# Designs tried in a protein design chat: VH-VL binders against TBC1 domain family member 23 (TBC1D23). Part 20

Target 1, 182 residues: TBC1 domain family member 23 (TBC1D23), of Gallus gallus (Chicken) (q5f415r38to219)
Amino acid sequence: QLPADLRAKVWKIALNVVGKGDSLASWDGCLDLPEQSIIHKDCQELIDRLSVPEDEKSVLLLDIESVITFYCKSRNVKYSSCLGWIHLLRPLVHLRLPRSDLYNCFYAIMNKYIPRDCFLKGRPFHLFRLLLQYHEPELCSFLDTKKMTPDSYALNWLGSLFSYYCSTEVTQAIWDGYLQQA
Below, E stands for the ipSAE of ESMFold2; O stands for the ipSAE of OpenDDE; V2 stands for 0.75 times the mean of E and O plus 0.25 times the DockQ between their complexes.

## First folded at step 10 (VH-VL; framework fv_imvotamab_arm2)

Design w6 (from im3 with heavy chain G54D S56E, light chain S32R D33E; at its last look DockQ between E and O 0.68; V2 from the best seeds 0.67)
Fold by ESMFold2, look of step 10:
Structure w6 (fold): chain C 182 residues (1-182), chain A 120 residues (1-120), chain B 112 residues (1-112)
Amino acid sequence: as target 1 above (182 residues)
Amino acid sequence: EVQLVQSGAEVKKPGESLKISCKGSGYSFTSYWIGWVRQMPGKGLEWMGIIYPDDEDTRYSPSFQGQVTISADKSITTAYLQWSSLKASDTAMYYCARLDYGDYGWFDPWGQGTLVTVSS
Amino acid sequence: DIVMTQTPLSSPVTLGQPASISCRSSQSLVHREGNTYLSWLQQRPGQPPRLLIYKISNRFSGVPDRFSGSGAGTDFTLKISRVEAEDVGVYYCMQATHFPLTFGGGTKVEIK
């Protein structure tokens, strides 16, 4: 819905990160987590799917790997591929933000919009299925016939803010509407 | 008028917990960092850490990492500094201050200070 | 951590005479995006600190024009062109270019 260069400005305002400054300024730049090889591999896979010149890929790879690494260090969180962070970063990467803005946006999304304790069998996912059954019984029935539990589809939807199953352009359109309500 | 108003002076014993507060008013509380600064009696200023209240992004000075907890409640525009177990060496004046880190790199305004005295 | 070194530690000054305070950082305070986040604070006796100068040389609102800041890179100076009785106190430089934020050790300005 938004022009691409305007989207970056609107998202930074909606996420309320304009005043944060360069949050990476205190980080020593070391990519030395025990999970660093997994982080690198996941970032490589994201970069490989982008239509970006080869020279820009190396800079972008360092940016997203740095964002994940610093977030893990600052929050004392162990990285895993199943957390879906690559899916959250994908729509942000297309905004062509400087690394500091990318980090600030990612941090805000993670801490304001992603449930921190998403459980595979928690009460919120069972409530989600009840609400789905009430509002979209045909879809709920279809998912049941494919043996998809609320844990499987709600975790991927809620944990990635809908990015997991959508193209970047569709995800950005969803986020345009979602963030403008914030 | 932009103000930071801190909780009153405290007299405590070693080993006790303490949580002091800093209430902001007259500005968008969620759009600025809030920092905590210690001033030991007769000494200079020491930065303890900062928090961005909107997303609770919190950064500590290495000297204070694990020694205190900085938090905020944006619904009541209040930041907190908390000790789980006070030491006599925690006797000091504690200031909160608003930091505009995005544009200016300054602390303004400052709170009036909270004097914490930990018994000998 | 960035070490901020102030000199002198004490600056006794006759009323109406100038005072000059130096601050040196252990590393450049030029942020990669071009700004230098070097500030000067004043702490009068019994009061909280207050902002005087930001980004090296910009006077904060309500600060008298007898205060001026200068410098670049690692070397910075606060000058008071004519010291008044109300200027008694401790002056701190502070950097916000790097985390953790750090203060200089302070310079006490006093009337002779």
Scores: ipSAE 0.518, ipTM 0.758, lowest interface PAE 2.0, mean pLDDT 83
Fold by OpenDDE, look of step 10:
Structure w6 (fold): chain C 182 residues (1-182), chain A 120 residues (1-120), chain B 112 residues (1-112)
Amino acid sequence: as target 1 above (182 residues)
Amino acid sequence: EVQLVQSGAEVKKPGESLKISCKGSGYSFTSYWIGWVRQMPGKGLEWMGIIYPDDEDTRYSPSFQGQVTISADKSITTAYLQWSSLKASDTAMYYCARLDYGDYGWFDPWGQGTLVTVSS
Amino acid sequence: DIVMTQTPLSSPVTLGQPASISCRSSQSLVHREGNTYLSWLQQRPGQPPRLLIYKISNRFSGVPDRFSGSGAGTDFTLKISRVEAEDVGVYYCMQATHFPLTFGGGTKVEIK
């Protein structure tokens, strides 16, 4: 576990984002995705759970919403609450990073640690099923009888880098070790 | 010593494909952007695009979007610029340069340049 | 795109005399975090560009002190206090605050 005052620096180095710059520098700032209301809601919920001064909440909200919105636009992907992105952002938000670093860290995590097509019925979950079938065939069969595919229970794990069920402190501790192994 | 070494001069015909290279050494290749800059004969510098070798984040100038492909192979610390079909108007000097976007926003160092000549 | 306008296009200078190059941006180059990513490059004949100044006024390593940069917002200036023969070439301003990165049109410094 890293000291809190060093966590931001170490994570930035570990994610290799120190030289990335501000990806949002020339973005028009338009928050106008079809699913923008959902994005806003989820971001607001995250902010509401933070212990920050009230006058800082609006700025943080805008930063987080901008990060998600820009990511969706730039990557041409659709946001969904079930993907767990808010949970990825939660430990990053606690680092009080500038928006540029927040985005770069988020992007790096999405790119390096979240499997591609990590959504419902995504390819990673087909692979997961195959692994389960090989290693735990009885369990796999049982889950099949219940019509429970891996994405129904594992999306929360994989999509959030295991932060979904963990507190921010626990998540940070986990990530301290996990990111430094790369 | 930090340096970028580019591939040699190319003479091509219109319609031909081309891929030129830029090899970095003396620094962490994956931690800095590599940019490509075009300079047509007797003209100024034109930014084409950049790539972050670590995650292959690639960004193009709108003027060059779809006209060229920028790529990188971090295993050999090399960046590439390629055309699927060259035009006579592609005749120019092409420079690669390291970009420190995070702290300084500067290009340094620069490659020696690759002259590309496209003629019938 | 940010348009970088340099003046003059050509600057004939007597050896030992000063030279001044202006660069104007179509928009402010002040970044959200407060930095201004304005650089000056020198390109000698037959050579690749060379970094001279970064962030408006900082001389890059190995750059003689006769080179200085100044400015703010949208107006920037490169000055050469005493032009030497080796200073002959084309000078470019470059902004990296906004994407896409853009260069000025260049200013040719030559000896009279």
Scores: ipSAE 0.851, ipTM 0.924, lowest interface PAE 0.5, mean pLDDT 95
ESMFold2 (binder alone), look of step 10: mean pLDDT 92; pTM 0.940
ESMFold2, look of step 11: ipSAE 0.497; ipTM 0.736
ESMFold2 (binder alone), look of step 11: mean pLDDT 92; pTM 0.943
OpenDDE, look of step 11: ipSAE 0.830; ipTM 0.918

## First folded at step 11 (VH-VL; framework fv_imvotamab_arm2)

Design y1 (from w6 with heavy chain I50M; at its last look DockQ between E and O 0.50; V2 from the best seeds 0.64)
Fold by ESMFold2, look of step 11:
Structure y1 (fold): chain C 182 residues (1-182), chain A 120 residues (1-120), chain B 112 residues (1-112)
Amino acid sequence: as target 1 above (182 residues)
Amino acid sequence: EVQLVQSGAEVKKPGESLKISCKGSGYSFTSYWIGWVRQMPGKGLEWMGMIYPDDEDTRYSPSFQGQVTISADKSITTAYLQWSSLKASDTAMYYCARLDYGDYGWFDPWGQGTLVTVSS
Amino acid sequence: DIVMTQTPLSSPVTLGQPASISCRSSQSLVHREGNTYLSWLQQRPGQPPRLLIYKISNRFSGVPDRFSGSGAGTDFTLKISRVEAEDVGVYYCMQATHFPLTFGGGTKVEIK
């Protein structure tokens, strides 16, 4: 098992965001969207489910809320819990990235690998969340036959990273799910 | 050899549209921001905005927000600066430059510039 | 926006003598992570700008050692130890610590 900072470097390289720098520099830091309380609530629920020391939770909560808030402002998108972004953010949060790196990774995934229908039409992310969190590339290839290439790439590299860092029992559960569906 | 090659000079009238280009070569085009810089005749440099071609993340200086469109086509390693309706005050030299925003915070290389002249 | 103020506006210099250009920012250029993203550019007549110095004092590849940068916080200096004929042009400081990126107004170096 690799230390968290080495895993974070692998993800930044795989998402090609090393050169993006402090992408939050253009943001005034205001958490003032009309739906801000919903964003806060969803972020709190994510943090509560994580196995993170209590003294780190408030900083992490602010980081995640900032990422969602700035993404909505940058893309002119109204946040809704139905978009499922929290489940996409979960594996990224485990990397313990600085806020700007977290945003850059999230932005790259959203704009390179998530189908526009899932993002722009408000379709649930639950299938992508399952694939990003638990599944191998072969299951992702089935889904990809109906979707754009960026989806297949993200699912493939995320699936490989999960297999590398997951325990045997977790990896076996993912394979069992794939074999039963296929 | 890392270089940025811009499209040629343009002479336009007010109200016309224009799209100028900046083609990068000799480096990983998708791994750096490309910025656009304006230089009015006899004046200094003004940063207009930038794009990260890999994910199309685009940022504008507040002074230029809504005035121009920055875009890129990573399949041909080319960035663009576009006006929907030119004004005489758009007469200037326009440079593209690669920005290493992640570690060094500097512009290199610069394109040769595209002179845009807008007059009746 | 961060205002970058350069002095002097014009610097006529005898060939072979030193030149010194000052750049002041309206706010500290020290980034949260600790680096200071202050650069110096040279623009010769009829040419695009070129990078001379980055992060205050680091000479870019191919830049002669007669160019040096120094400073901290809000005050920065570019020095040319011995001005040569090829050094004529306009010099700009630029900051990338804050958004939007901003340039100084320029300093014209001339031989006299």
Scores: ipSAE 0.541, ipTM 0.789, lowest interface PAE 1.8, mean pLDDT 80
Fold by OpenDDE, look of step 11:
Structure y1 (fold): chain C 182 residues (1-182), chain A 120 residues (1-120), chain B 112 residues (1-112)
Amino acid sequence: as target 1 above (182 residues)
Amino acid sequence: EVQLVQSGAEVKKPGESLKISCKGSGYSFTSYWIGWVRQMPGKGLEWMGMIYPDDEDTRYSPSFQGQVTISADKSITTAYLQWSSLKASDTAMYYCARLDYGDYGWFDPWGQGTLVTVSS
Amino acid sequence: DIVMTQTPLSSPVTLGQPASISCRSSQSLVHREGNTYLSWLQQRPGQPPRLLIYKISNRFSGVPDRFSGSGAGTDFTLKISRVEAEDVGVYYCMQATHFPLTFGGGTKVEIK
């Protein structure tokens, strides 16, 4: 486990984002996605859970919402609460990074640690089922009888890099080890 | 020593395809942007675009968007600039340069340049 | 796009005399986080560009102290206190604060 004061630096290095710069530098800042209200709500919920000074909450909210919105726009992907992005961002938000670094870290994690098409009925979950069938055939059969697909129980887990079901402290400990092994 | 070495001069005809290369050495290739800059004969420098080799994040100047393709192979620490169909107006010197966007926003070092001549 | 305007286009200078190059941006180059990503490049005849100054006024490694950069916001200046023969070439300002990155038109420094 890393000391708290070194975590931001180490994670930035581990994610290889030190030289990335600010992707949002020329962004017009328009928060106008069709699902913007959902994004806003989820971001607000995250902020409400954080122990930050009241006067910093508005700025932080704008940063987080901007990160998600820009990511969606730039990558042409749709936001959904079920993806677990808010939980993915939670450990990063605790680092109190500038918006540029927050986005770069988020982008790096999404790119390197989150499987492609990690959404409902996504390809990774078909693969997961095949793996489950091979390694745990009885369990796989049982789940099939219950009409439970992997995305129904693993999307939040995988989509958040395991932060969805863990506290921030536990997630930080996990990520400290996991990111440094890459 | 940190250096970028570009492929040799090219002489092509209009309509031909071309891919030139820029190989980085002496530094962590995946940790810095590689930018491409065009310099037409007797003219100034024009930023074309850049790529971050680690995640292949690629950005283009609006003027060059759709006109060229920038790519990289991090396994051999090489960046590429390619045309599907060259024009006479593509005749220029092309430079690659390393960009540290995060801390400094500077280009250093620069490749030696690749002269591309397109004539019928 | 940010337009970078350099003046003069040509600067004939006597050896040992000072030279000054101006670069103006169409918009402020101050980044949201406070940095200004304005660089100066030197291109000698037949050579690739070389970094001289970064972030307005910082000399890059190996750059002689006769080169200095100054400015803020939209107005920037490169100064050569005593021009030497090796300083002949074209100088470019470059901004990296805004996408896309843009260069000035260049200023040719030559010996009178």
Scores: ipSAE 0.837, ipTM 0.919, lowest interface PAE 0.6, mean pLDDT 95
ESMFold2 (binder alone), look of step 11: mean pLDDT 93; pTM 0.951

Design y2 (from y1 with light chain H98R; at its last look DockQ between E and O 0.74; V2 from the best seeds 0.00; counts 0 for: pae E 2.4 > 2)
Fold by OpenDDE, look of step 11:
Structure y2 (fold): chain C 182 residues (1-182), chain A 120 residues (1-120), chain B 112 residues (1-112)
Amino acid sequence: as target 1 above (182 residues)
Amino acid sequence: EVQLVQSGAEVKKPGESLKISCKGSGYSFTSYWIGWVRQMPGKGLEWMGMIYPDDEDTRYSPSFQGQVTISADKSITTAYLQWSSLKASDTAMYYCARLDYGDYGWFDPWGQGTLVTVSS
Amino acid sequence: DIVMTQTPLSSPVTLGQPASISCRSSQSLVHREGNTYLSWLQQRPGQPPRLLIYKISNRFSGVPDRFSGSGAGTDFTLKISRVEAEDVGVYYCMQATRFPLTFGGGTKVEIK
């Protein structure tokens, strides 16, 4: 486990985002996605759970919402609460990074650690089922009888890099080890 | 020594596809952007786009969006620029360059250039 | 897009005399974080471009001290205090503050 004062630096290095710069530099800042209200709500909920001074909450909220909105626009993907992005961002938000670094870290994690097509009925979950069938055939059969597909129970888990069901402290400990192994 | 080495000159006909390469060495290839710059004969420099090899983040100039594809293979520290269908107007020198966007926003070093000639 | 305008297009100079190149941007090149990503490049005949100046006024490694950069906001200048034969070529300003990155049209420096 890393000391708290070193975590931001180490994670930035581990994620290899130091050289990326400010991706949002030319962004007009428009928060106007069709699902913007959902994004805003989820971001607000995240902020409400954090121990942040009241005078900093508005700025932090804008940063997080901007990161998600820009990601969606630039990648042409739709936001959904079920993807677990808010939980993915939670450990990063605790680092109190500038907006540019926050986005770069988020982008890096999304592209390097989150399986492609990590959504409901996504290909990763078909692969997961095959792996489960091979390694735990009895369990796989049981889940099949219950009509439980991996995406029904693992999307939040995988889509958040295991942060969805863990506290920030536990997630930080996990990520400290996991990111440094890359 | 940090260097970028580009593939050799190309002579093509209109409608043909082409993929040229830029190999980086002497530095952490995945930690810097690789940009592509076009220079038509007797003309100035035009930024086409760039790629961050580590996460394959790719950005294009609006003028070149949809006209070319930028990619990278980090396993061999190589970036690519490709056309699906060349035009005579694509005749130019093409340079790759390393971009340190995080701290300085500069291009260094540059590849030696790849001359692409498209003629019927 | 930010348009970079260089003047003059051509600069004939006598050896040992100074040269000055202007670069004007259509918008301020000051980044949100306060930096200005304005660079100057030199391209000698038959060679790829090379970096001379970065962030307005910083000389890149190996660049002679006769080269200097200055400016702020939208107006920038590259100066050569004493032009040498090896300085013949085309010079470009480049901005990386806004996406897309853009170059000036270039200024040809030649010996009279």
Scores: ipSAE 0.855, ipTM 0.931, lowest interface PAE 0.5, mean pLDDT 95
Fold by ESMFold2, look of step 11:
Formats: structure tokens, sequence, C-alpha cells
Structure y2 (fold): chain C 182 residues (1-182), chain A 120 residues (1-120), chain B 112 residues (1-112)
């Protein structure tokens, strides 16, 4: 596994966000979307499951909620819990990134790696298998030998890059390898 | 070496559409913002907006929001500035420039400029 | 929006003599993370702008040492210690601390 101290730097380089700067500088910080209570609830549930000191939880909660809120505002999209964004944020939160880096990494992941309509139609399953075959051919072969179709678990894998089904440590290991090759 | 090369001058009528280009070479195109700057005849510089080509994150000056579209195609290392309906007041020189936003906060290099003339 | 105000609008100068350009911002240009993203650009007649000074006082590569920048907070100065013929043009300050990015109105330097 990639050492934890170095992981944050490696992921920022692999996601190509080191030179992006403080994307939140133009935002007034208002958490005022119509769906804000849903965003808050989902963020609180993520924070409640983290093993962090209580004095850090309020800062992390504000960071995560701000990231989701600004992404929705800047992309003009409506948040819902079934989008799986909390699962994408979970491995990033463990890196203890500043809010601007957290946003930049999340934005890059959403726009470079997540299929557009993963939870709405079956079309992303073919893309999921191609991704596995290109980057993880041994896993792809294993799933084929067990006669598992990609769509048996792919809906939540593609939408969360494996975070939905895996522990944080396993997810980080998968992302370490995946991001370094992309 | 490091260069931004813009498309040639344009002469247009009001109401026409236009897309001008800015091709980067000699550096990692996807690792920097590309900004667009307007200079009206005899006037100073105005920042219009910018794009981060790798993930297409796009920011606009409030004065230009909804007036132009900024886009990029990273596969050909090219950024674009586009109008759906030109006005005579769009007559200006348009520059693209690479922004090293973050620790550095400056524009370098600049493209050579694209003169857009809109007259009936 | 941060308003950048330059003075003078025009600076006619005798060849070989100094020139000084002032730039004032409507708000502090110190970024929340500590740096001040104030730059100076030169635009020679008929040419695109080029970078001279970044982060208040750092000369960009290839910029002669007769150019210097100074200042803090909201008040900044570009100095040309000995104006040469090739220094004719318009000089702009620019801030990148906050969006939207904004420029000063420009100062025309010309030989008397």
Amino acid sequence: as target 1 above (182 residues)
Amino acid sequence: EVQLVQSGAEVKKPGESLKISCKGSGYSFTSYWIGWVRQMPGKGLEWMGMIYPDDEDTRYSPSFQGQVTISADKSITTAYLQWSSLKASDTAMYYCARLDYGDYGWFDPWGQGTLVTVSS
Amino acid sequence: DIVMTQTPLSSPVTLGQPASISCRSSQSLVHREGNTYLSWLQQRPGQPPRLLIYKISNRFSGVPDRFSGSGAGTDFTLKISRVEAEDVGVYYCMQATRFPLTFGGGTKVEIK
C-alpha cells in the first residue's frame, strides 16, 4: 500500500489538480439549496462513522457539506442520496485535505471517472467491464470464471469506484493503483 | 517553445455565431487554466473567464456570464471562445493566456490575439 | 469585484530616467493561504501583454533588473530605474487573489 502521508500528494498529482488552486474562492459559503437538509444528513452520517476526534468532526462536516453544495451550485445539479457521492468522498476525507483540495479532487473524479447515468440505465456496465479489463485484468478474469456478470454488482461499483462495497483501506488500495495508472 | 497560437482574424455581422481557438504547445496543456481576455479598441484588459481543460471546470467573469461559452478539447490541446449571436460591441482583440493559478497567480504565456470585427 | 486603480494614466519620461507606476486595490490582495497574487504586465505597441513581475516583487525570467516591484496589502508600485526605448508601452497591474480576476486600467509609458 501507498504510505498514508504520501497518498494525498500522489492522488492530487494523479488527478491533476495540484495547479488548480482555490476553486472555492468565488463562493459566498451559503448552504442554502432546497435539498440542503438531505445533504447535511448524508454528510453527518458519513462523519458519524469516521474514527476522528470530536473536535475535528465539525470542521470535516462543514468541509464535506461545502464541497457537495458548491459542486451542485457550480454544475447546476440537484443532490440526492442515491447518487452515491458520499461513497466517493469517504476515501478522500481520510486524506485530511484542505477544503479546496477536497473539492478539486472530487470534481476531477466526478468529471473524469464516473459514468454519467450509472444509476439510471444498464449502459455503464459495459464501460465498467472495459475499465476492469484495462486496469485490473486479473480481477476481470476472476469475475468471469465465477460466472458473475458485471451488472450483478456494477451499479454501485461504477457510481462509487468500489467505495460502496469495500472498507476504506481496501478502497484506498484500489484507488491508489487505479489513479496511478490513469 | 511554450506557445499559445490563436485562430486568425474574423470579420462578422451582428447576429452571426463565432468560435475562435487557442492551441497550446510545449507544456502540459491539461495542468493549467486557460483564460480569455478582451481588449476593446483603445481600452484596457478585461478577464472574461477561464477553463481547466483536464476536467473542464469553467469560470466566468460576471460581466460575461451567459454572453460567451468557454470550452476545451484536451485531445488536441485547444481551448475555445464562442458566441451564439455577435453584437457590434463585441468588436475587440481577444487573447488567450495560460494561468498558473494557485501558488503563482499570473498569466504566461499569452496568445498573439484574435481580432474580431463585427459590423453590418 | 476587486477594483484595481492605476496612476498615472500616462507617464512621459526622458530616456534614461526613472518611471514609477502605482496600483491600488479596493481590498487586500493577501490570499487566505498567505500569498499576495499581484502581477505586472507590459504591453508593447501592437503586441500581446507579457509578464514582468509576479507576487509583488519577483521578476519573471528574462526581465531586466531595471524593473522592480514593491508594496503590500492594497498599495503596489512598479519602478523602471532607467527607461529605455523598448520600454514604451502600456503597463497593467493584475490581481489573481479572488475571482473575478481584475486588471488595472493601464499606464502608458512613453519617451518625451
Scores: ipSAE 0.441, ipTM 0.728, lowest interface PAE 2.4, mean pLDDT 83
ESMFold2 (binder alone), look of step 11: mean pLDDT 92; pTM 0.945

Design y3 (from y1 with heavy chain G105N; at its last look DockQ between E and O 0.63; V2 from the best seeds 0.00; counts 0 for: pae E 2.9 > 2)
Fold by ESMFold2, look of step 11:
Structure y3 (fold): chain C 182 residues (1-182), chain A 120 residues (1-120), chain B 112 residues (1-112)
Amino acid sequence: as target 1 above (182 residues)
Amino acid sequence: EVQLVQSGAEVKKPGESLKISCKGSGYSFTSYWIGWVRQMPGKGLEWMGMIYPDDEDTRYSPSFQGQVTISADKSITTAYLQWSSLKASDTAMYYCARLDYGDYNWFDPWGQGTLVTVSS
Amino acid sequence: DIVMTQTPLSSPVTLGQPASISCRSSQSLVHREGNTYLSWLQQRPGQPPRLLIYKISNRFSGVPDRFSGSGAGTDFTLKISRVEAEDVGVYYCMQATHFPLTFGGGTKVEIK
C-alpha cells in the first residue's frame, strides 16, 4: 500500500504523462454541453460515495466534471452514463491529482488502453474477446454465462485496472500482458 | 544524437492530397510533443499545431483547424502532416520540431524542412 | 491569439558592433504557474530555425555568450554584444505561455 503521492507519480510514469503539460490551457472552462446535467449527476454520485471531507468534495466534483466536459469537447464525443467512464475515473480520483494531471491520465487511458471501437462500435471487440479467451478462458467463459458483451466488460475491466496498483506485481503482469497485446 | 528527419520536397497541383513525414530518432519519441510550423516563401513562422504521439492528443492553431490533419505512428517514430485537397496558397516550407512542453516550452530540435510547391 | 511585435524589421550592423532586437506581446506572457515562456530563435539563410534563448534569458546549449535576453511581462529584448558574420539571419521571438503558440514577425540582422 503506497502513499497516494507516490502511487500518483508511479501511475503518471506508467501512463507516460509526466511532461505532457497543461492540456486544459486551451479550454474556456464552460460546462455547457447539452448533456451537462447527466455529466454532473454522474460525477455527483461518484463524489457522494467517497469518504472525503465536504470541502474536498466540491473541488473534486468540479475537477471531474471539467475533465469529462473538456474530453467530450476535445474529442467530439457525446457523454452518456453507459460509457463506463466513472469506472475509469474512480481509481484516478483516489490519487488526488491536480485537474491537469487528472485529464492527462484519463486521456491516456482512453486513447492507449481502450480500443477506439470499444466505445464507438463493434468489430475489434471480437478480437479483444478472442485474445481474452486465449489468455483467460475461465474469465471469458464466466462473462459469456452472464451475457456480458465485449464492449461492457472491456470498459469495466479497464476501469478496475488502476486499483490493482495496490498489488504492484500482479498489476504489472496484467498491464503488460493484456493491455499491450490488445 | 537527437534528430528529426523530414520527407523530401513535393511538387503538386491544386486539389491533390499530400502526406509529409517527420521521423524522430535518438530520444523517447512518445514522451514529447511534435509541432508543425509553416513558413511561406519570404515570410515568417506560423505554428500550425502539435501532437503527443503516445496517446495521439492533437491540438491545432485556430488558423489551421480543419485545413490539415496531424497524426503520428509511434511504432516507427514518425509524425505526419496531411492535406486532403491542396491549394496554391499551401506553397511553403514546412518544419517539424520537438516541443518540450511543461517545464521549458521550447522547440528543439527542428527538422530540415519539407518544401511543398502547389502550382496550377 | 497573442500578437508578438518585433522591432526593428531590419538591423544592418557593422561587424563587431552590438545589435538589439525588441519583442512586444499584446498580453502578459507570465504563465499561471509563474514562468514566462518567451523564446528567441535564429534562422540563418537557407537553414531551419534554431533555439537561442528560452524563458526570457537562459541561453540554450551551445549558444555563445554574446547572445543575451532580457525583459518582463510584455517587453523583451535580445542583444548580440558583438555581431559576427555567422550571426546573419532572421531572429524570431516566440511565446508558449498562451494557446495558440505565436511568433513575432522576425528581425533581419545583416552586415553593413
Scores: ipSAE 0.372, ipTM 0.709, lowest interface PAE 2.9, mean pLDDT 81
Fold by OpenDDE, look of step 11:
Structure y3 (fold): chain C 182 residues (1-182), chain A 120 residues (1-120), chain B 112 residues (1-112)
Amino acid sequence: as target 1 above (182 residues)
Amino acid sequence: EVQLVQSGAEVKKPGESLKISCKGSGYSFTSYWIGWVRQMPGKGLEWMGMIYPDDEDTRYSPSFQGQVTISADKSITTAYLQWSSLKASDTAMYYCARLDYGDYNWFDPWGQGTLVTVSS
Amino acid sequence: DIVMTQTPLSSPVTLGQPASISCRSSQSLVHREGNTYLSWLQQRPGQPPRLLIYKISNRFSGVPDRFSGSGAGTDFTLKISRVEAEDVGVYYCMQATHFPLTFGGGTKVEIK
């Protein structure tokens, strides 16, 4: 486990985002996605859970919401609460990074550690089922009888890089090891 | 020594496809942007776009969006610029350059350039 | 897009005399964090561009001290205190504060 004062630096280096710069420099700042209200709600919930001082909440909210909104616009993807992005952002938000670094770290994690098409009925979960069928055929059959597909129970884990059901402290410990091994 | 080496000159006909390359060496290839710049004969410099090889984050100038494709293969420290269908107006010198977009936002070094000639 | 306007288009100069190139941006190049990402490039005949100045006034490594940059906001200037034969070429200003990155039209420096 890394010392708290070094975590931001080490994670930035590990994610190789030091040289990326301000990706949002020329963004018009428009928060106008069709699902913006959902994004805003989820971001607010995250801030509330973090026990951030009241005078800092508005700035942090804007940063997080901007990161998600810009990501969606730039990548032409739709936001959904079930994807676990908020949980993915939680450990990063604790680092108190500038908005630029927050986005760059988020982007790096999304691209390097989250499987492609990691959403409901996504291809990774089909592959997961095949692996489960091979390694644990009895369990796979059981889950099939219950009409439980891997995305129904694994999306939260994989889409959040295992932060969804873990505390910030535990997630940080996991990520400290995981990111440095890459 | 930090350097970018580009592929050789190309002579093509309109409608043909083309992919030119830019190989980086002497530095961490995945830690800097690679930008592409067009210079038409006797004209100035035009920024086309850039790619961050580590995560393949790609940005295009609006003027070149949809006209070209920028890509990279970090395993061989090479960036690419490609056309699906060349036009005579694509005749130009094309430069790649390393961009430190973190603290200074400067281009250095530059490749030697790739001359692309498109004619019937 | 940010339009970068350079003047003059051509600058014939006698050896040993000073040269001055102006670059104006259509909008302020001051980033929200306070930096101004204005660079000057030199392109000698038959060669790729070369970085001279970054962040308005900082000389890049290996650049002679006869080159200097100044300016603020939307108005920038590159000066050559004493033009040498090797300084012949086209000079470009470039902004990297706003996306997309944009170049000036260039200024050709020639020897009279």
Scores: ipSAE 0.824, ipTM 0.921, lowest interface PAE 0.6, mean pLDDT 94
ESMFold2 (binder alone), look of step 11: mean pLDDT 93; pTM 0.952

